# Designs tried in a protein design chat: VH-VL binders against ABC transporter G family member 3 (ABCG3). Part 22

Target 1, 243 residues: ABC transporter G family member 3 (ABCG3), of Arabidopsis thaliana (Mouse-ear cress) (q9zuu9r114to356)
Amino acid sequence: IAWKDLTVTMKGKRKYSDKVVKSSNGYAFPGTMTVIMGPAKSGKSTLLRALAGRLPPSAKMYGEVFVNGSKSHMPYGSYGFVERETQLIGSLTVREFLYYSALLQLPGFLFQKRSVVEDAIQAMSLSDYANKLIGGHCYMKGLRSGERRRVSIARELVMRPHILFIDEPLYHLDSVSALLMMVTLKKLASMGCTLVFTIYQSSTEVFGLFDRICLLSNGNTLFFGETLACLQHFSNAGFPCPI
Key: E = the ipSAE of ESMFold2; O = the ipSAE of OpenDDE; V2 = 0.75 times the mean of E and O plus 0.25 times the DockQ between their complexes.

## First folded at step 12 (VH-VL; framework fv_tiragolumab)

Design t57 (from t55 with heavy chain A34Y; at its last look DockQ between E and O 0.74; V2 from the best seeds 0.00; counts 0 for: pae E 5.6 > 2)
Fold by OpenDDE, look of step 12:
Structure t57 (fold): chain C 243 residues (1-243), chain A 126 residues (1-126), chain B 113 residues (1-113)
Amino acid sequence: as target 1 above (243 residues)
Amino acid sequence: EVQLQQSGPGLVKPSQTLSLTCAISGDSVSSNSYAWNWIRQSPSRGLEWLGRTYYRSKWYNDYAVSVKGRITINPDTSKNQFSLQLNSVTPEDTAVFYCARETYDFWSGYSYFDYWGQGTLVTVSS
Amino acid sequence: DIVMTQSPDSLAVSLGERATINCKSSQSVLYSSYNKNYLAWYQQKPGQPPNLLIYWASTKESGVPDRFSGSGSGTDFTLTISSLQAEDVAVYYCQQYYSSPLTFGPGTKVEIK
């Protein structure tokens, strides 16, 4: 996936400017992790949605998004999108939840549906939690935030997306859970899935797992490139990398 | 290298049970990446898929409607093999039977047969 | 069930000449999301099991000679042997794995003219 001179305007979003993303350029190679990083209201979520073709009707996008070198729309099922906040069914086990999702959304017969669910569980490191109740509002013992987030990702993974967009995968995660999430996603990427996700901030350890970084601030792209190049870029300027 | 070795009688009387075994080498019958299938071939019916067994956290079986109710495919993890039992056979069941590995890819979801047994001719005759 | 058909039933081709086998499915075996056709081709020689030649309609299995190629999409598929060799004498089958039950074509016998 690649984007060129991408500008997103949203009416009423900002007091003085409707531009949320300003002339952003970047790309993500297959099987890699590209992170869109920036502070709150930097436009990172908007950029992610723009790339995924999931902007709200109130938004207007300028520029171009390319998938496999063409301006074609991603067909249904070719990509996944994980919202920052997702609703899970607490009364179901992880396996049950994913299985129902597969039944409702995935074509094919039971063999494939069962297989994809198990693979998704494994891919998201949820094997130990497969039979656990998801839990939530009325359940004393439920999954932690990290596991819940991984379940949300697994749900999208059941559709076998080539590209997976994840809005804030580290949202409300502690340092350990955050690292685990990134390691899990890194493995997923190594399996051939292209990952593009947003992050507010990260530890040095997590940062090192990214292949490329798009650094946003107030809608502007401060940097785009390889992770190591980012460090050098700011170092050369006499500033620490704003991660 | 994956190999499938079939064994079993080549002659079965009508109304009896056809029994075949497929021994697996180079792979595990309980692999979560594959399914293990039985397919038969006859001049009248051509190549016909009969069913599969596979392990996905637990064992599952899928059977073709044409033989459903008469067919049983059982895995044997201890011997790393799987078997076919077809009950109440008739001369119409005469065929060459093949065991085959069905590939499964997460990204595609569907599968084809990449490894086959040598085949076993089973004749149903009085 | 998806019904597979093949044409011709038999084909006699001179050595070194092109052999073309057609396969049709009663329903599309194209998965639009991935733009892949869930179709395989097998070669079966006498006394042997089917041998996988092509999957995804056009992808060659490892070890398959370059003279073999698969094409087509949706419901119409073709297996082509660009230059028939003596060892290519066999029955060729198409198979769909788009939906259960898995179904095979009736086969096309390829012989040397």
Scores: ipSAE 0.677, ipTM 0.847, lowest interface PAE 0.7, mean pLDDT 92
Fold by ESMFold2, look of step 12:
Structure t57 (fold): chain C 243 residues (1-243), chain A 126 residues (1-126), chain B 113 residues (1-113)
Amino acid sequence: as target 1 above (243 residues)
Amino acid sequence: EVQLQQSGPGLVKPSQTLSLTCAISGDSVSSNSYAWNWIRQSPSRGLEWLGRTYYRSKWYNDYAVSVKGRITINPDTSKNQFSLQLNSVTPEDTAVFYCARETYDFWSGYSYFDYWGQGTLVTVSS
Amino acid sequence: DIVMTQSPDSLAVSLGERATINCKSSQSVLYSSYNKNYLAWYQQKPGQPPNLLIYWASTKESGVPDRFSGSGSGTDFTLTISSLQAEDVAVYYCQQYYSSPLTFGPGTKVEIK
């Protein structure tokens, strides 16, 4: 996937700035993790949605998005998009939830749906939780936030997307859960899934797992390149790498 | 190099159970990347898929409707084999039986048969 | 069930001439999300098991001579042997793997004139 001179404007009520993303350029290689980093209101979620074709009606996109060198929209089911907060069905087990998602979306006979569900469970390190109820934290024992987040990603994997867009995969996770999430995503990328996701902050341990970084501030791209080049870029300027 | 080697009797009397075994070398019957199939071939029916077994955290079986209720396919991980049991056979079950490996890819799903056993002619007659 | 049909039932072709085999499915075997046709071709010589030639409708298996090619999409598919050789005398089968049960065409016997 690549984008060129991508600008997003948003209208709703009167504001000082009409542009949320300003002339952004970048790309993601197959099977890699590309991270969009920035503070609140930097435009990172808007850029992510623009790349996925998921902008709200109040937003207008300019510029171009390319998939495999072609100006085309991704077909339904060829990509996954994981929202920051995803509704899960607490009365179902993890396996049941993923299985019913497969029944609604995949072609073919029931047998194929079972295989993709088991693959998603394995890919997201959910094997020990597969027969457990998802639950809610209101009077029902259930999954912790890290496991719930991995279930939400696994649901998108049921469609077998080549490209997976994730809005804040580390949202509200403790440090142990966040590290497990990143290790899991790195493993998923190594299997051939192209990952593009947003983060607000990263630790030095997590930062080393990223392949490419797009740094945003106020809609502007401050840096785009490999992780090592990012560290070198800000070290040469005499400033620590912004997070 | 993957190789499928079939064994089992070539003559079975009507109403008895047909039993065949397929031994796998160069691969594991419990591999997450494959499914293990039985296919038969006769002049009247051509090539006919009978069913498969595969491992995805547990063992699953899929059987053709035409033989459902008579067919059982069992894996044996200790011997790295899988077997076919077809109950209550009739002369119409006379065919060459093949085992075959079916590929699975996370992105493409279940696919084609890339390796076949040598075939076993099973004749059902008194 | 997806029914596979082939034409012709039998084909006699002179050495070095083109042989063309058609396969038709009763339902589309194209998965539009990946733009992939779930269709394979097999060659079976007398006394031997089937041998995979082509998968995804047009992708040749390793070791298959360049004279073999597959084409088509959706419900209509073609196997072409651009210059028939003596070793190509066999029965050719198409097979769909889009949905269960997996089904095969009835076969096309290719012979030398």
Scores: ipSAE 0.149, ipTM 0.639, lowest interface PAE 5.6, mean pLDDT 79
ESMFold2 (binder alone), look of step 12: mean pLDDT 93; pTM 0.956

Design t58 (from t55 with heavy chain T103Y; at its last look DockQ between E and O 0.44; V2 from the best seeds 0.00; counts 0 for: pae E 4.9 > 2)
Fold by OpenDDE, look of step 12:
Structure t58 (fold): chain C 243 residues (1-243), chain A 126 residues (1-126), chain B 113 residues (1-113)
Amino acid sequence: as target 1 above (243 residues)
Amino acid sequence: EVQLQQSGPGLVKPSQTLSLTCAISGDSVSSNSAAWNWIRQSPSRGLEWLGRTYYRSKWYNDYAVSVKGRITINPDTSKNQFSLQLNSVTPEDTAVFYCAREYYDFWSGYSYFDYWGQGTLVTVSS
Amino acid sequence: DIVMTQSPDSLAVSLGERATINCKSSQSVLYSSYNKNYLAWYQQKPGQPPNLLIYWASTKESGVPDRFSGSGSGTDFTLTISSLQAEDVAVYYCQQYYSSPLTFGPGTKVEIK
């Protein structure tokens, strides 16, 4: 996936400008992790949605998004999108929840549906939690935030997306859970899935797992490139990398 | 390399049970990337899928409705093989039976038969 | 069950000539989300099990000669051998794997004219 001179305008989002993303350029290679990083209201979520073709009707997008070198709208099912906040069914186990998702969305045999569920569980490191209740408001012993987030991602994996967009996978995660998430996603990428996700901030250790970074501030792209290049870029300027 | 070796009688009397075994080498009957299938072929019915057995955290069997009341496919992990039992056979069950590995790939979403047994002609006759 | 049909029942083609086999499914085997047709083609030679040639209606299995091609979508599919070779004499089957149970076409016998 690649984007060129991408500008997104949204009425009412900012006091002085309706431009949420300003002339952003970047790309993500297959099987890699590209991170859109920035502070709150930097436009990172908007950029992610723009790339995924999931902007609200009130938004206007300028520029171009390329998938596999062509201007094409990603067909439904070719990509996954994980919202920052997702609704799970607390009364179901992880396996049950994913299985129902497979039943509703996938054609084919029970064999395939069962297989994809197990693979999704494994891919998201949820094997130990497969038979655990998801929990939530009515269940005190439910999954922790990190596991819940991984379940949300696993749900999207049931569709076998080639590109997976994730809005703030580290949202409300502690340092340990955050690292686990990134390691899990890194493995997912190594399997050939292209990952594009947003984060507010990360530890140095987590930062090192990214292949490329798009740094946003107030809608402007401060940097785009390889992770190591980012460090060098700011270092050369006498500034620490704004992680 | 995966190999499937079929064994069993080629002649069964009507109302009796047809029994075949498929020995697996080069893979495990409990593989999470495979399902083990039985398919038969006859001039009257053509190629007909009968069923499969596979392990996904537990054992599952999928059977064709046409034979579901009469068919049993059992894995044997100790011998790394799986078997077919078809009860109450009639001359209409006469066919060449094949065991086959159905390989599953998560990302492709396609299950295909990549390895087959040599086939066993089973004739139902008095 | 999805019923598969094929035409013709048999086909005699001269060496080097094009062979065309048609397959029809009683229901669409197109999965819209993937834009993929759950349709496969098999080649079966005497005394051998079926051998996979094409899946997803048009994707060739590894090792399959370029002269083989699959086309079609929804309910109508075609297997084409652009230049028939002697080793291509066989029975060809289409198969759907969109829904259970797996179902095969009746087969088309391809012979040399």
Scores: ipSAE 0.768, ipTM 0.876, lowest interface PAE 0.6, mean pLDDT 92
Fold by ESMFold2, look of step 12:
Structure t58 (fold): chain C 243 residues (1-243), chain A 126 residues (1-126), chain B 113 residues (1-113)
Amino acid sequence: as target 1 above (243 residues)
Amino acid sequence: EVQLQQSGPGLVKPSQTLSLTCAISGDSVSSNSAAWNWIRQSPSRGLEWLGRTYYRSKWYNDYAVSVKGRITINPDTSKNQFSLQLNSVTPEDTAVFYCAREYYDFWSGYSYFDYWGQGTLVTVSS
Amino acid sequence: DIVMTQSPDSLAVSLGERATINCKSSQSVLYSSYNKNYLAWYQQKPGQPPNLLIYWASTKESGVPDRFSGSGSGTDFTLTISSLQAEDVAVYYCQQYYSSPLTFGPGTKVEIK
């Protein structure tokens, strides 16, 4: 996936006058992790949605988005999008929840649906939790936030998407859970999934796992490039990398 | 390189249980990149898939409807092999039996048979 | 069950000439989200197990001579031997792996005329 001169405006008092993303350029290689990083209101979620073709009707996009060199939208089953918060069904086990998702989304026979569920469980390191209830309220026994977040991502993996867009995968995770999530996502990328996701801020340990970084501030792309180049760029200017 | 070596008796009496074993070298029966299959071949039915066993977080079996209720496929991780048991055999079960490795990829799923055992002729007669 | 059929049942071809084997499935074996046909071709010589030639309908297995090629999509598939050699005398099977149960065609016997 690549984008060129991408500008997104939002409906305001003047029609489509507020620029949320300003002339952004970038790309993501197959099987890599590309991170859109920035503070609140930097435009990172808007950029993510623009790349995925998920902008609301109140937004307008200018510029181009390319998939495999073609200016086109991705087919329905070829990509996944994980919202910041995803509704889970607490009365189901992890395996049951993923199985019902497969049943509703995939054509074919029971034979294939079982294998895609077990794939998703293995890919997201959920084997120890597969037969546990998800839980839905603080009054019920349930999964921790990190495990719930991995279930949310596994649900999208049921369709076996080539590219996966994730809005804030570390949202409300403690530092240990956040590191484990990023290690899991790095492993998923190494298996051939192209990952593009947003992050507000990261620790030094998590930062080292990213392949490419798109830094945003107030709609402007401050840097786009490889993680090592990001560190070198800000070090050469005499400033620490903004995190 | 993966090799599949079959063993088991070539003669079985009607109503008895057919039992074959397939030993694996160069891969593991619990490999998450493979499934382990039994296929038979006879003049009346040609090549017929019977079933498979595979490990994905737990052990799974899938059996053909034509033999379901009569067939059991068991992995043995300590010996790195898998077995076929077919109950209540009749002369119509006479065939050459093959074990085969089925290639697995996360993105493409279960697919083609890339390695086959040497085959075992099993004759069902008194 | 997806029923696989092949034509012809038997084929006699002169050395160096083209042999064409057809395979038809009762249902599409194309997974449209990936644009992949879940179909394989096998060669079986007397006294030997089947040997994989082609997978994903058109991808040659390593070590398979260039004279072998596969084509087709959906329900109709073709195996072509562009210049038949003496060692190509065998029975050829197509096989679908789209859904359970996994099913094979009845085979096409290829002989030298």
Scores: ipSAE 0.178, ipTM 0.649, lowest interface PAE 4.9, mean pLDDT 80
ESMFold2 (binder alone), look of step 12: mean pLDDT 92; pTM 0.946

Design t59 (from t55 with heavy chain S111T; at its last look DockQ between E and O 0.62; V2 from the best seeds 0.00; counts 0 for: pae E 5.5 > 2)
Fold by OpenDDE, look of step 12:
Structure t59 (fold): chain C 243 residues (1-243), chain A 126 residues (1-126), chain B 113 residues (1-113)
Amino acid sequence: as target 1 above (243 residues)
Amino acid sequence: EVQLQQSGPGLVKPSQTLSLTCAISGDSVSSNSAAWNWIRQSPSRGLEWLGRTYYRSKWYNDYAVSVKGRITINPDTSKNQFSLQLNSVTPEDTAVFYCARETYDFWSGYTYFDYWGQGTLVTVSS
Amino acid sequence: DIVMTQSPDSLAVSLGERATINCKSSQSVLYSSYNKNYLAWYQQKPGQPPNLLIYWASTKESGVPDRFSGSGSGTDFTLTISSLQAEDVAVYYCQQYYSSPLTFGPGTKVEIK
């Protein structure tokens, strides 16, 4: 995936400017992790949605998004998108929830549906939680935030997306859980899935797992490139990397 | 290299049970990337999928509706093989039976039969 | 069940000539989300099990000669042998794996004219 001179305007969101993303350029190679990083209201989520073709109707997008060199929109099912806040069915186990999703969305035999569910569980390191109730407001013993997030990602994986967009996968995670999540995602990427996700901030350890980084501030892209290059870029300028 | 070796009688009397075994080498019957299938072929019915057995955290069997009431496919992990039992056979069940590995890949979503047994002609006759 | 049909039943083609086999499914085997057809082609020689040639309607299995190609979408599919070789004498089957149960076409016998 690649984007060129991408500008997104949103009516009414900003007091002084309707431009949420300003002339952003970047790309993500297959099987890699590209992170869009920035402070709150930097436009990172908007950029992610723009790349995924999931901007709200009130938004206007300028520029171009390319998938495999084509300007064509990603067909339904070719990509996954995980929202920051996702609703899960608390009354179901992780496996049941994923099975339900597979049954509704996938063609083919039960064999394939069962297989993809198990693979998704494994890919997201949910094996120990496969038979656990997801839980929620009415359940005292539910999954923690990290596991819930993993389940949300697993649900998208059931569709076997080539590109997976994740809005704030580390949201509300402690440092340890955040690292574990990123390790899991890194493994997923190594298996050939292209990951593009947003992060507010990260530890040095987590930062080191990214292949490429897009730094946003107030809609402006401060940097795009390889993670190591980012560190060097700011170091050379006499500034710490805004991690 | 994966190899499937079939064994079993080639002659079964009507109303009896047809039994075949497929020995696996080079892979495990409990592989999470494969399913183990039985397919038969006859001039009257052509190629017909009968069913599969596979392990995904637990054992599953999928059977064709046409034989579901009569068919059993059982894995044997100790011998790394799987078997076919077809009860109450009639002359219409006469066919060449094949065991086959069905491969599964998560990302491609494709399943296909990449390795086959040599086939066993089973004749149902008095 | 999805019923598969093939035409012709048999085909005699001269060496080096094109052979065309048609397959039709009673229902669409196109998965819209992936834009892929859940259709495979097999070659079966006497005394041997079927051998996979093409999957997803048009993707050739590894090791399959370039003269083999698959086309079509939805319910109508075609297997083409651009230049028939002696070793291509066999029965060819289409198969759908879109829905259970797996179903095969009746086969098309390809012979040398």
Scores: ipSAE 0.705, ipTM 0.860, lowest interface PAE 0.7, mean pLDDT 92
Fold by ESMFold2, look of step 12:
Structure t59 (fold): chain C 243 residues (1-243), chain A 126 residues (1-126), chain B 113 residues (1-113)
Amino acid sequence: as target 1 above (243 residues)
Amino acid sequence: EVQLQQSGPGLVKPSQTLSLTCAISGDSVSSNSAAWNWIRQSPSRGLEWLGRTYYRSKWYNDYAVSVKGRITINPDTSKNQFSLQLNSVTPEDTAVFYCARETYDFWSGYTYFDYWGQGTLVTVSS
Amino acid sequence: DIVMTQSPDSLAVSLGERATINCKSSQSVLYSSYNKNYLAWYQQKPGQPPNLLIYWASTKESGVPDRFSGSGSGTDFTLTISSLQAEDVAVYYCQQYYSSPLTFGPGTKVEIK
């Protein structure tokens, strides 16, 4: 996947601040993790949605997004998008929730859905939680935030997407849970899934797991390249890498 | 190389239980890359899928609706085998029964049958 | 349930000539997200179990002679034997693995004239 001269504007802003994403360029190789990093209001979620074709009606996109060198519409089930906060059904177990998601989204009737559910559980390190209730806002007992986040990603993984877009996979996670999430996502990428996700902040350990980084500030791309090249780039300019 | 060896009686009286066993060599019945199937073939019905057993975090079975309620497929990990039991048989159940391996991978799911047993003719008659 | 049909029921072809077998499914077996047709072809010789020839509609299994080829998409599929050999006398079955229950075509018997 690649993008070139990608600009996104939002209706209702004044002329000088209409652009939320300003002439962004980048790419993600198959089977790699590409991270869009930046502070709040840097345009990272907007860029993610533009790449996935998920912009709201009030937004306009300029520039081009390419999949495998050509513009193409991603067919049903070829990509997944995980929102920052997703609705889970707390009265269901993890296995039940994923099974009903598979029932609604996959072709065929019954037997393939069981297998894709069990693989998603295994891929997201949810085996110990598969028969536990998810819980919810109204329930006093349920999964922790890290486990809930992995369930959200597993739901999209049921469709076996080759490209997975994740908005803030580390949102509200402590450092241990965040590291587990990134190790899990790195493993998923090595299986052939292309990951593109946004991150507000990362630790040094988590930073080392990224394959490519797109740094944003105020809609501008400050850097795009490999993780090691990011460190070298800011070191050569006399600034520490912004982490 | 994967090989499936079938065993079991070839004659069963009506209303009794048909029981067959398929021994696996070159693969494991609990393999996460396979599912283990029973298929029968008769002149009147042709090839008919009956059901399968497979392991994905736990054991699962899928059975054809036409035989559901009469069929049981059980894995045996200690012997590396899987079995077919078909209850309350009638002469219409007379067929050649095959066991078969179905391949699986993460991206494609379950697919086609790449290895078959040699077949067992089971006749249901008084 | 996806119903599989084949035509013709029986086919007689001279040695060295082309044999063509058709298979239709009652529903599409194409998963468009992967652009893959969940269809296989099997050869069954007398007294033997079926033997896999082709999967994904057009991919030959290893060890299958080059004279065998598969084509088609969606609901209409074709198995072609470009130059029939004596050893190709058999019944040929198509099978869908798109959804449960797994279903087979009724078979096409290929004979030498």
Scores: ipSAE 0.157, ipTM 0.657, lowest interface PAE 5.5, mean pLDDT 80
ESMFold2 (binder alone), look of step 12: mean pLDDT 93; pTM 0.949

